# Designs tried in a protein design chat: miniprotein binders against Homoarginine-6-hydroxylase 2-ODD-C23.2 (2ODDC23.2). Part 32

Target 1, 357 residues: Homoarginine-6-hydroxylase 2-ODD-C23.2 (2ODDC23.2), of Arabidopsis thaliana (Mouse-ear cress) (q8h113)
Amino acid sequence: MVIYHRKVVFTYVRAKRFYHFLNIEMVTDFKSLLPVIDISPLLAKCDDFDMAEDAGVVEVVGKLDRACRDVGFFYVIGHGISDDLINKVKEMTHQFFELPYEEKLKIKITPTAGYRGYQRIGVNFTSGKQDMHEAIDCYREFKQGKHGDIGKVLEGPNQWPGNPQEYKDLMEKYIKLCTDLSRNILRGISLALGGSPYEFEGKMLRDPFWVMRIIGYPGVNQENVIGCGAHTDYGLLTLINQDDDKTALQVKNVDGDWIPAIPIPGSFICNIGDMLTILSNGVYQSTLHKVINNSPKYRVCVAFFYETNFEAEVEPLDIFKEKHPRKETSQVAKRVVYGQHLINKVLTTFANLVENS
Short names: E, the ipSAE of ESMFold2; O, the ipSAE of OpenDDE; V2, 0.75 times the mean of E and O plus 0.25 times the DockQ between their complexes.

## First folded at step 11 (miniprotein)

Design w2 (from v3 with E97M; at its last look DockQ between E and O 0.81; V2 from the best seeds 0.74)
Fold by OpenDDE base, look of step 11:
Structure w2 (fold): chain B 357 residues (1-357), chain A 114 residues (1-114)
Amino acid sequence: as target 1 above (357 residues)
Amino acid sequence: SPRLERLIEAARELLKEAKELLKNGDYEELIKMADWLLIDVKYLFFYARMLMEQGDLEAARRLLQLATELINLAQEIVDAALKLNPDSEEAKRLLEMVKKAIDRLEQLLEEIKN
C-alpha cells in the first residue's frame, strides 16, 4: 500500500513541473498580442541635443507610433530599471498584503490623510461595480496650499507600510525611476506625433503629478471575477509592474475583442491615458482595459500613472493640431483641468464607500 | 509663424523666471530651473534645425540667439547651485549638459553661415 502513494506523488510533481515547463514554453510561443518595444536606443540618447536624428531613436519612435495607433498598450523592455528592484517591489507588496488586517489598517485611507493609504477589498468601484482588489493609493506629495483649494483634498504624506521598514525608501526610489522612464517614453511619443521630443515638457508638464496604486488581487475559485472594472486611464502614461505568473489584465483592441496582456518578466506594460489622447488631438486613443481575477493565488500589480501638472488645463497641443488636423465636426475633447478631474474621481470613489459601509 | 512667436515668448518668460530665481532660489529650485532651461534649449535647437532645413535662416538665427541667452543663464544657475552644494552630482551633470549645449550651439551657428 505505501509504494502506490509515492508513485502518485511523483507523477503529480512531474506533471506540475511539466505543466510549468509547458506554461513557460507556451508563454514563449504565445506571441504577445501586444507589441514589445525595446526603448534602450531612446534612453541612450535621452540627454543628447540631436536625439531626434539618431537612427536607433527613429526606429523606436516608429514602434511607439504603431503601438499607440493600433492598441494603446505595449511592453517596454530595455528600460534600465533593475530586475532586482522591480521584483523587490512586488515581493514587498506581497508581504504587505499578507499582513494581518489590523496591521494593514494602520495606514487606512481616510479623507484626513488626503485620500492616501490602504483601501480594503470591496472599497474600489469602477462604473458602479465593486472591484475585487485591495490597494494602497499614493500620490505625489506637495506642500500645503501648493495647489490651492482644489489640491487641498489630496494634501498629506503618503502612508507607507512600516513593515518592512525599507518599503518607503524602496518605493520612493521606484517612483523616481518610473518618473524618469515615463518622461523618456513621452519624448519618443512626442516624436512619433511629429513634434520635437519636448512637446510634453512645456508649462503643462514641468511639474508632473503622479499617482501610484499598489494593488492586491485576492485568489478566487470562481471564473470571471472582476478585479478591476473596465476603464481608461486618465493620465499620460501608465507603467504596470505585475506578477509574472498570472495573466489577468485584459485590453480591448480596435475590433472590440479582449486581448490578454500576458506578463513578460522584466518588462513593464505601458499604456496611454485620456490626457495624452487630448494632447495628441485624438491621434492616440486611450484603450479600455480591465482586470479579471482568474487565479486561486494572490496577485500583485503596481501601477504608476505619470500625469500632467496638477493644475494643467489639458487641450490639444498646437503642433499636433497642425500635424493631425481634425474635421470641425469631431468633438474636440473638451478642455480638462487634470487636478479637478482627479479629485472628482477620488471623491466619487469615496462616496461609494460611505454608501456601502 | 504664430507658433514660432509663441515659442519665443515662452522662452523669454522662462528667462525672466530664471533670472528672478537666480537672486533668491534655493538649491532644489536652481537645479530644477537649470534642467528646464536646458530642455528649452533642446527645443529651440530642434526648431532652429527645422527652420534651417526649410531655408528660413533668419528665423533660425532668432532661435539660436534666444538659445544662447538660455544657455548663459543655465550656466549661471548651475554655478550658483554648485556654490551651495559643491559635491552635487546632479549639478555636475547639468554643467556637462551646459557644455554640450554650447558645443551644439557652435555647430549650428557654423552650419547657418554655410
Scores: ipSAE 0.624, ipTM 0.845, lowest interface PAE 0.8, mean pLDDT 88
Fold by ESMFold2, look of step 11:
Structure w2 (fold): chain B 357 residues (1-357), chain A 114 residues (1-114)
Amino acid sequence: as target 1 above (357 residues)
Amino acid sequence: SPRLERLIEAARELLKEAKELLKNGDYEELIKMADWLLIDVKYLFFYARMLMEQGDLEAARRLLQLATELINLAQEIVDAALKLNPDSEEAKRLLEMVKKAIDRLEQLLEEIKN
């Protein structure tokens, strides 16, 4: 495709739904670059003791399995979060980033603010390359002392914009909904891996930490500006709420090709992270992705990262070692400590931010 | 099975934590614990049913007995949370889930008799 715009994306999605709705085999072949998964059957049964046997759930689980094995990225529709809230989150974020620089600096990242807050355009680096974006960094809040000395540096409240005034209240509602949605998607993924729905809700996973990056990409007049360098996400799942008028997110598929993640209005883009790779015993592998900006328009992306418990020592889950044994690493478990890694990353990122200011 | 024993151990750890929380937990802690207990009940029901399908009724009974303990404690914790906040929508939702868990437990115990 030469041009990615709202009309093309709308037609593409509706054409696929049209054939599915009529229960006819596809007469013309529209090649989808990333799977689109309607998870409403999964959500309808999420509190049911027998959800694993529901025919609708079984179909969704099959689609999740294929998406996670193949590309590790998919669109989520039928998720139950209102279009109004999804759009309001982006609208409020646009309003904040349009403020004068000095107003945005009122909530700047500092050590005394728990490394939460605003960072200006161009100070963030991914894999040694400058990211052309600005952002607000938010983390789950926790009581002083809960995570010992390791968590101390991240203690404190998030620095929410005061303009618009409803920003904090709406974002806290949004975070609760994203947390619940992520848990339900993970129940589908757990089933896809051959476990019960609840394999990602055990002791080290049931009280998830979360990270939210509220990102603004300035408009550019040149091609191929790096908005965010190639990386994988560290946690279990990421939910992406992005502006729908320009394609900038690119995902590396199993063939090694970079494919565009064309925005679909009303959807989340969802991808798996490094902790899910470890927990699944390598069956699902986190996916390299980047943001390459060609748009003269300002673009907002609100990324919600669903993580393990802060204190989690993450290793392959026993059931997935049994279901999906690996020859090379079955004798030695790879164990990582999530909270320690997060704090190291936070401190390194801040040191680099200060150095490049 | 080592995995079955780890499942039982994890549920017993949660029971221990829940019993301590019942003594001194605030509303938010009680709500969170009740939710976790009920998730572990769902976990135990899933595997008990799998064991029943495989004919391992002794192991299934062990899981259902443990689930009974979790359900009873979840009921106590939800009742405590409702005492602190009688109009809580979340506590009322959890109470409904406790009732559904009791009904499901009775169904599974009846199935295992046959």
Scores: ipSAE 0.817, ipTM 0.930, lowest interface PAE 0.8, mean pLDDT 86
ESMFold2 (binder alone), look of step 11: mean pLDDT 87; pTM 0.885

Design w3 (from v3 with L38F; at its last look DockQ between E and O 0.90; V2 from the best seeds 0.79)
Fold by OpenDDE base, look of step 11:
Structure w3 (fold): chain B 357 residues (1-357), chain A 114 residues (1-114)
Amino acid sequence: as target 1 above (357 residues)
Amino acid sequence: SPRLERLIEAARELLKEAKELLKNGDYEELIKMADWLFIDVKYLFFYARMLMEQGDLEAARRLLQLATELINLAQEIVDAALKLNPDSEEAKRLLEEVKKAIDRLEQLLEEIKN
């Protein structure tokens, strides 16, 4: 009787190592349909005055240019954020969503909380369709009255889970690192567009707003459940930290095909938003994407949205108009006030919250 | 070029804002302004170098002169921040960035003479 148990454990450990090796080798042989960009050469020079002339930076810039032109999505590696921190963010996010509903409701999203906090499953709508996810919605905190009457709707502290107690401090550290990373990626994108590294650090971007959605996707036993409906992101850049064991994010390529964004452990998925499309004079188009819940297991995703200043009146930058002139017949990207658009999006999402509460 | 004039105007506006903040700004506002001044200095150095490569030494000199004014004001702002918080690692970091900006300015001023 004792001999049979050792063989089964050895086959299971070999199968797990073979699945880990096959997952690593299949992750290597699954040529991600999205480009993988090591940005470490860009980060090494991001503070240097001559960064634009560095051969390593020039190589990264060329990869960013291709990625932004061809698909508007890419994997970021060499980003300098520790795997331990990235994984702890996902782990603590799982722990929060595993809490009893009554505990999650302690941080319930409300208008009085400045639309910050926990949103229950089935409250989010994308293009009039119900999304099968729950989330914690976070926004950059600001002093009361800083953004006038427009900003008043979002005034308030972020509502962090009280269990575990470390969650707030962890996420504030993560937000800072994602902010710094987003800035440095935008320096590369600015060079890729034929500007200085600093075109996205002018008056409109000196006080960048951010949004963070901590998203939980419930396990499903049905095919084709929409976790998040098809949309473009509104801001400049999105950094996605997702579970490594589930492919759910779908990206629409230039041919109109939906391609899976297979998770790469230790990477961010980065995508460009509608504001970057405008600022670039439409050189880089924001990419339509969606989430399909296709696993019986719970999935988490932390999306960090790096944005313009809250009051920014977003129009094509002069340098990019000069470098990439459009034909007069192309609809001039309409001037958009970022904060006003964000508020409109929040209020439209919440009109559905009040009707379904 | 019209773009160069807009760049100069924007940097002069920042100089004005920074000079006003130096009178009444708190520590956080001073640090934030120093960061903005350094970005504009880096921006001016990038375009000065580009103009030098194009042979427009006069336009390059105008940008380097404006960069000099921004660096000097950044030094004053960082010194004011250090008076408010002497142990500030962030203000100490910005002081080292001032030194690097001076060294780069001197390098570009030497290159433009040759």
Scores: ipSAE 0.668, ipTM 0.864, lowest interface PAE 0.8, mean pLDDT 88
Fold by ESMFold2, look of step 11:
Structure w3 (fold): chain B 357 residues (1-357), chain A 114 residues (1-114)
Amino acid sequence: as target 1 above (357 residues)
Amino acid sequence: SPRLERLIEAARELLKEAKELLKNGDYEELIKMADWLFIDVKYLFFYARMLMEQGDLEAARRLLQLATELINLAQEIVDAALKLNPDSEEAKRLLEEVKKAIDRLEQLLEEIKN
């Protein structure tokens, strides 16, 4: 190390060490990085009648196919959602979680609130283990009676924070943009599976349900605190908007190794879920992931889950059974009613909350 | 083929749903239905073009006839939405979708003649 001027010389030596470190990393562990996909060519053409033939779309589709067959996680850049909005979502979420506990409890999760609202640190469980996070659970709102008896327990408005005052309007704008973005990514994924762009926009999929978990991970003074236990997501696609300055999300690759999902500013982390596994006839498989917290700083993660229609009976799509046939003994009848599964999960989660309150 | 017939059946079910919505639908329902009709139009155009490349011009014509029905109904739906909200930017966007769909339909019908 050569030190002539505090800032200039130190920066130069540090830059050369980073370059050498980067080269070593690429040689010794090239499978430790998640794919980064610029989807702007897909978005530029996703409404065109001939999008499937566009060279830029074809290139993005190839990258989506490789990512979904391999790790099932990727970064999305060129997505068109402004950095300002992405950051405001996290900033206002930080402000809410910084409020006194008594203020946060004003929107606590209850059956009367349709199981929507705030849950305190340590009452959520994943795979039988306590998750060291707090959260706000939000679901798509729907008209009373639309989903019959199954949906009745989830009826009612979301409980949005009133402080900051702009929170609800910000989040509703954000949800609309995430819904549109997810639909367009799924057009690319549909092409990657060998279908038309629109295979995920048919009768049981064109009016998608959504879930949003607004998650806060308290700072810790211990190593390896479980912020969220290992799990797969159950929908089609997840968009993760997380704080940029700490790595806590870990993803299990095809070799069985846990690899870090290093935050990339201005990107979404995107992953596939269990319903996409079923719909694709098993071609794309949802990926086990967890959050391990080692930071003394508070960390926010806003997860948007793009789902099927609430009423969907989910089974492999015929086009993908034809394109990707499986042996009879390898095929599992996967006729899942999405709304029943969701409601069972909601009720089980709430029962655990009550027992640990 | 069985899959082609299921595709046609699904589009005809959407047509029936759209016709009912014209009678009593509110603005938001009409906009959503128009969007769904155009997704099915794009879907039908995609498979019609695929069938044309395979030389099955009779099946391709069936899909384009169905797409014509969807486009006409989408125009009726968008007109109804404009009556409820004359300044709607979304309905104006959907009118442009109607024009684009008609132009594309004419292109595909001309390609089949040749």
Scores: ipSAE 0.827, ipTM 0.936, lowest interface PAE 0.7, mean pLDDT 86
ESMFold2 (binder alone), look of step 11: mean pLDDT 87; pTM 0.881

Design w4 (from v3 with L14F; at its last look DockQ between E and O 0.90; V2 from the best seeds 0.80)
Fold by OpenDDE base, look of step 11:
Structure w4 (fold): chain B 357 residues (1-357), chain A 114 residues (1-114)
Amino acid sequence: as target 1 above (357 residues)
Amino acid sequence: SPRLERLIEAAREFLKEAKELLKNGDYEELIKMADWLLIDVKYLFFYARMLMEQGDLEAARRLLQLATELINLAQEIVDAALKLNPDSEEAKRLLEEVKKAIDRLEQLLEEIKN
C-alpha cells in the first residue's frame, strides 16, 4: 500500500513541474500577439540631455512607434519596478476582495467621498451593459477648490482598505512609480512622433492627473461573461498589472479581430488612450479592448491611468500637426476638456449605481 | 519661425509665473516649479541643438539665452526650497540637476562659437 502513494506524488510533482515548464515554455512559444518592449535603455537615459541620440533609446523608440501604430498595446519589461512590489499589489488586492461584503462596504463609493472607494459587483456599466467586476476607484488627491467647481465632484481622500494597514502606503508608493514610468514611456512616444522627449511635459501635461482602478473579476462557470465591456481608455497611457495565470483581456487589432493579451509575469501591459490620439494628431489611435471572465477562479487587475492635467483642453500638439499633417477633410479632433469628460463619465456611472442599488 | 516665436513667448510667460511663485510659493510648489523649469531647459536645449545642426545659429543663441534665464531662476527656487527644508533630498537632487544644466549650457555655448 505505501509504494503506490509515492508514485502518485512523484507523477503529480513532475506534472506540476512539467506544467510550470510547459507554462514557461508555452509562455515563451506563445509569441504574444502584442509586442514586448524592453524599455530599460530608455529609462537609463531618461534624464540625459542627449537621450534622443542614444542608440539604445533609438531602438526602443522604434519599437514604441511600431506598437502604437499597429496595435496601440504592448508589454513593458525592464520597467524598473520590483516584482515583489507588483506581486504584493496583486496579493493585497486579492485579500481585500476576499473580505466579507460588510468589510468592503466600509470604503463604499459615495458622492460625498468624491466618488472614491469600493464599487460592488454589477454596478459598473460599459456601453449600457452591466460589467461583472467589483472595484476600488482611486483618483489623484488634490486640495479643496484646486480644480474649481468641475473638480468639486471628485474632492476627497482615496478610500483605502484598512486591512491590511500597509495597503495605503503600498499603493501610494506604487502610484508614484507608475507615474514616473508613464512619464518616461511618454518621452519615448514623444520621440517616436518626431518631437523632443518633452512634448508631453508642457503646460497641459506637467501636472498629470491619474486614475487607478483596482479591479476584481469574480470566477464564472459560464462562457462569454463580460468582465468589462468594449471601450477605449480616455487618458494618455494605461499600465495594467494583472494576475499571471488567467487570460481575460482582449484587444481589437487593426484587422478588427479580438486578440488575447496573455499575461507575462513581471510585465505591464501598456496601452494608449484617446487623449494621446488627439495630442498625436491622430497618428496613434487608441485601441478598443474588453475583459472576458472565462475562469472559475477570481482574477485581479490593477489599472493605472496616466492622464493630462485635470483642466487640460486637449488638442493636437503643434509639433505633431507639423510632423503629421492631416488632410483638411479629416474631422479635426474636437477640443476636449479632460476634467469635464471624467466628471461626466463618473456621474453617468453613478447614476447607474443609484438606479441599481 | 512662427513656432519658435510661440515657444519663446510661452517660456517667457512661464518665467513670469515662476518669479511670482518664488515670492509666495510653499516648499512643494517651489520643488514642482524647479522641476518644470528644468524640463523646459531640456526642451530648449533639444531645439537649440536642432537649430545648430540646421545652421540657424541666431535662433539657437536666442533659445540658449532663454535657457540661461530659466536655469538662473531654477537655482533661485531650489535655494529657496533648501532654506525651507535644508535636509530635503529632493531639493538636493534638483540642485545637482541645475549644475548639470549649467554644464550643458556652457557646452552648447562653446559649440555655437565654433
Scores: ipSAE 0.707, ipTM 0.876, lowest interface PAE 0.7, mean pLDDT 88
Fold by ESMFold2, look of step 11:
Structure w4 (fold): chain B 357 residues (1-357), chain A 114 residues (1-114)
Amino acid sequence: as target 1 above (357 residues)
Amino acid sequence: SPRLERLIEAAREFLKEAKELLKNGDYEELIKMADWLLIDVKYLFFYARMLMEQGDLEAARRLLQLATELINLAQEIVDAALKLNPDSEEAKRLLEEVKKAIDRLEQLLEEIKN
């Protein structure tokens, strides 16, 4: 892993210097690595009426298409979110998780708190194996009654840490920026699928729900500790902001091999989820990934999940059924009600949490 | 064509919702609605231009007429939001987006005249 890590870091540094010298956005040719996509041309034009015809946008769209058809994971650079904010989010999260256990329990996840809050190390399981992490679960807040009886379970404010003092304000700013960034990336993905830029901003998608998991992985003295078991993400798009100095995230490629997602400073790791698989009529498929910890250092990961509207009934979009018709008509894609699934998952996860506490 | 008809029907339904919100909506609701109307305008412009390139000028005109209605309502909603909060930077941004949408609409209507 160390030898592989050194080769990847070395190759990335050379590619970055080459890009700077030529002032050209280059996707590094690390054949065993995830794509690195500079989306700045997309962001520069994403609000323009003619963005679909812009040469820079067309180039980014091509890179998004290739990444989403293949591994479903890529690094995003040129995203416009300041390094200061990205780092501060991680620094404040480190500070919170370093607090005494009793202080962290003050924002403990409970039904009364709308299933929002802190969960301690070792109570989460994935695929029958214990996840060695602690976390804060946060969800988009909504007005009482907005989502009827189904949504009532998740009503209430997020339980933000009071220490550090500015945690809530900074994270709410960060969430707004991640929401905007995700929407703009999805405009590129919409074009990649052959639609208009706005296919993911229709009635059931334009008021997106979001989930955020603020995760801490304790340092370990043994190899291959499971920080988070293998899974796919449920929503449309995930933005991952992780510590830059240790590699723990692994992604399953199309050949069935687990490859490392080595941190690239200043980047987000971005991946597609199950709802995007359905909406794209199966053209883009969500990707198994896991966290395997070999580091003696504490590691933070802040994962932002961009979802559909809470009450969305998700099925393949007509435009993508037309553009990408399936040859096999077995009807494997099903209509999914996002909010019902989310609530079922929240309740099941909490019940398991209590049983294993 | 069936997808075009569903698009038009959905936009008409959205116009009805927006008109109701204009009567009773608070500042945050008005800002959100204006933003969504303007996104739908961009959506309509995209497909209108595609139809023009395909030579289906009658379908393109239908979309541009609908876009006109959305733009006019977005203007009314942004004006209402500015009345509630005259210093709003977001409402001022949306007003500029309305101006851009009007300019683009005029350009497309002129182009479609052949």
Scores: ipSAE 0.837, ipTM 0.936, lowest interface PAE 0.7, mean pLDDT 86
ESMFold2 (binder alone), look of step 11: mean pLDDT 86; pTM 0.869

Design w5 (from v3 with L14M; at its last look DockQ between E and O 0.91; V2 from the best seeds 0.77)
Fold by ESMFold2, look of step 11:
Structure w5 (fold): chain B 357 residues (1-357), chain A 114 residues (1-114)
Amino acid sequence: as target 1 above (357 residues)
Amino acid sequence: SPRLERLIEAAREMLKEAKELLKNGDYEELIKMADWLLIDVKYLFFYARMLMEQGDLEAARRLLQLATELINLAQEIVDAALKLNPDSEEAKRLLEEVKKAIDRLEQLLEEIKN
């Protein structure tokens, strides 16, 4: 029975009504709270031909636009994924990380495993700084040869834990639901940018790659331990399913301040990534975030990254160049090959892991 | 205009890919292609409605003609998927989406009669 969400919502609603009752303009910093967006009206209409005209959808789209232009992070509620499933994903992840080290090592990342699997505490680095976490790296599976030489090193199946026994089935179900949810949120974001709902479902975007990082943060007895260094996400959209009881995730707002992402039970935290920045012609900018651990308790975070197609050559979409033109005298619009970048990152990360093992 | 022509060209490429898949695709490939065709239909409908509101009825008709081809091919692909797996809930769902797309197409074609 977690009450944090109810207390936060109650306080916010009362404060807003109070100020409007007095007919005064209050100058306060509400940027310390991330937006909470109920997307149920969007989901109810996301398959309808006329979704763009629906009043409920228009309201959600407005909230998405404001959140993505400002902080680039928001909570998603009304998403249709059951609390039981969300919690079981975290519970089984806790169970895996509580296993003896030797058991976890059975699914250790290797080149022959397609760079998929378990990483021990202390071998990950972000911007040259050691991250104090352990993780399981998972990637979308694809047939041998599909992505040519560049994709060859990432071929092969994910290494799912055998203990808990149900882990693979649970996570495959969860991945399917997160993929569908991300697509539907991106329909709202597409509308927010002034396009059709389907601008992120074109030929180079409609068969999205995905990455999942299943992360464990050991408890600490010192302040300000870096669980994950400051970074932006590379893809389009990230869905974060994290433990509910203490805040460790921090997000850099427009004013340059780090603000906490206070857990809201039953919600996802959702943020935009670098590929969305490119595709939107810079209208939405990916957001720096980090994990600073001050908790004596073990924490899990399951991050789902919704990406472009593996071989996508990512550049601003024509509709968004037209809707949101930019003047850059010395630079042409950036074009990035997603799969090449991913493989370079995978190989660099593994080289660092080997050097620290 | 340039964006409209790229949209039409992309849809024609999809038609060619779908026709080849219809000949030799397995169940999973057929389901995925049907879903993509129906998303492209929704995209074409959105754009056609926008052009109708702007008074460019000739461009809107071009998009609706293309959508008709996509819908017909999606129907064939869903039927092929049902032959491979008659109990498929996903194929039955896609069949309902095809029926909805046909109804919407007929509505839009009637509106454009002026």
Scores: ipSAE 0.815, ipTM 0.928, lowest interface PAE 0.8, mean pLDDT 85
Fold by OpenDDE base, look of step 11:
Structure w5 (fold): chain B 357 residues (1-357), chain A 114 residues (1-114)
Amino acid sequence: as target 1 above (357 residues)
Amino acid sequence: SPRLERLIEAAREMLKEAKELLKNGDYEELIKMADWLLIDVKYLFFYARMLMEQGDLEAARRLLQLATELINLAQEIVDAALKLNPDSEEAKRLLEEVKKAIDRLEQLLEEIKN
């Protein structure tokens, strides 16, 4: 009797290793339906005066242009952020969501906390539908009164998990690196639109706001559970750091089909937001995406949103109007004040919280 | 061109803001302003080069003159930041970027004479 149990366990462990190898090999043979862009040539030249003339930069710019035109989503590799840091962010995020509910509630999101902190499962709504995720909502910190009465709603420190103690310092380091990476990707996108590298570093973008959502998706035993409803992102760029073992993000292609964004270890998924759509004179359209919970295992995702200045009145940039003229009949996206839009989104999400509490 | 005049106006506005900050700015504000000035210099160099390639040497010279004013002010701001924090690695980095901007300015000024 004892010998049969060892053979079955060994076959199951070999089958799991073989399935893990087949999943890695199938992940290699699954042509990512989204483009993979090595941005290392762009990063190597990002501070050079002649970066626009560099052959490696020109190649990256051409890839960015195609990705932003065709899909509005791409994988970023060669981004210079260490795999150890990326993985530690996910690991510590798992550790936080594994904490007792009472511990997670120590950083509970409240209006008095400037809408910063932990949201329990079922609190977030997208297009009037309940999302099956929990999250920590973080925003760039600013001095009281910096953004006037509009910014007052978001005033306060970020509420970081106190366990582990290193979480705050890790995430602040991660935010800085994501900020720098986002800026450099936007230099490539600026070139792709036929501007200078610095079109997104003018007055409207000198003090870029950021949002970060640290998201936990519970394991499900049902098909088609909506983890996050279909939406476009509001900002310039989103950098997604997700678990590598679960495909959950779905992207709507130009044909209207939902394509899976299969995780690539060590990559970010990058997408463009509605503000970049406006600034580009609608050359690059933000892409509708959603998250489907389809795994019995818990999944984490850290989404970093690189934004305009909080008070930015976002309209198409003159250079991109000149390079990409629209017919007058195309409703030029209305001038949008970013901060006001963000506040309206936050307040709408919370109004649904009070009604369902 | 109307675009060139808008670029010139924006650079002059930045010069005004930076000169005011030099009087009363703290270390963080000074570092931030120096970084912005250097970005604006890079922007002016890009368009000066484009104008040179188009044969508009007069417009290119106007942008290089503005770049010179921005570089000089960036240097003054970085020097002020270093007085507040002599061991600042960020201020030292910005000082090296100012030197690179001077070298690039000299290169472009030589190219525009030929």
Scores: ipSAE 0.641, ipTM 0.850, lowest interface PAE 0.8, mean pLDDT 88
ESMFold2 (binder alone), look of step 11: mean pLDDT 88; pTM 0.891

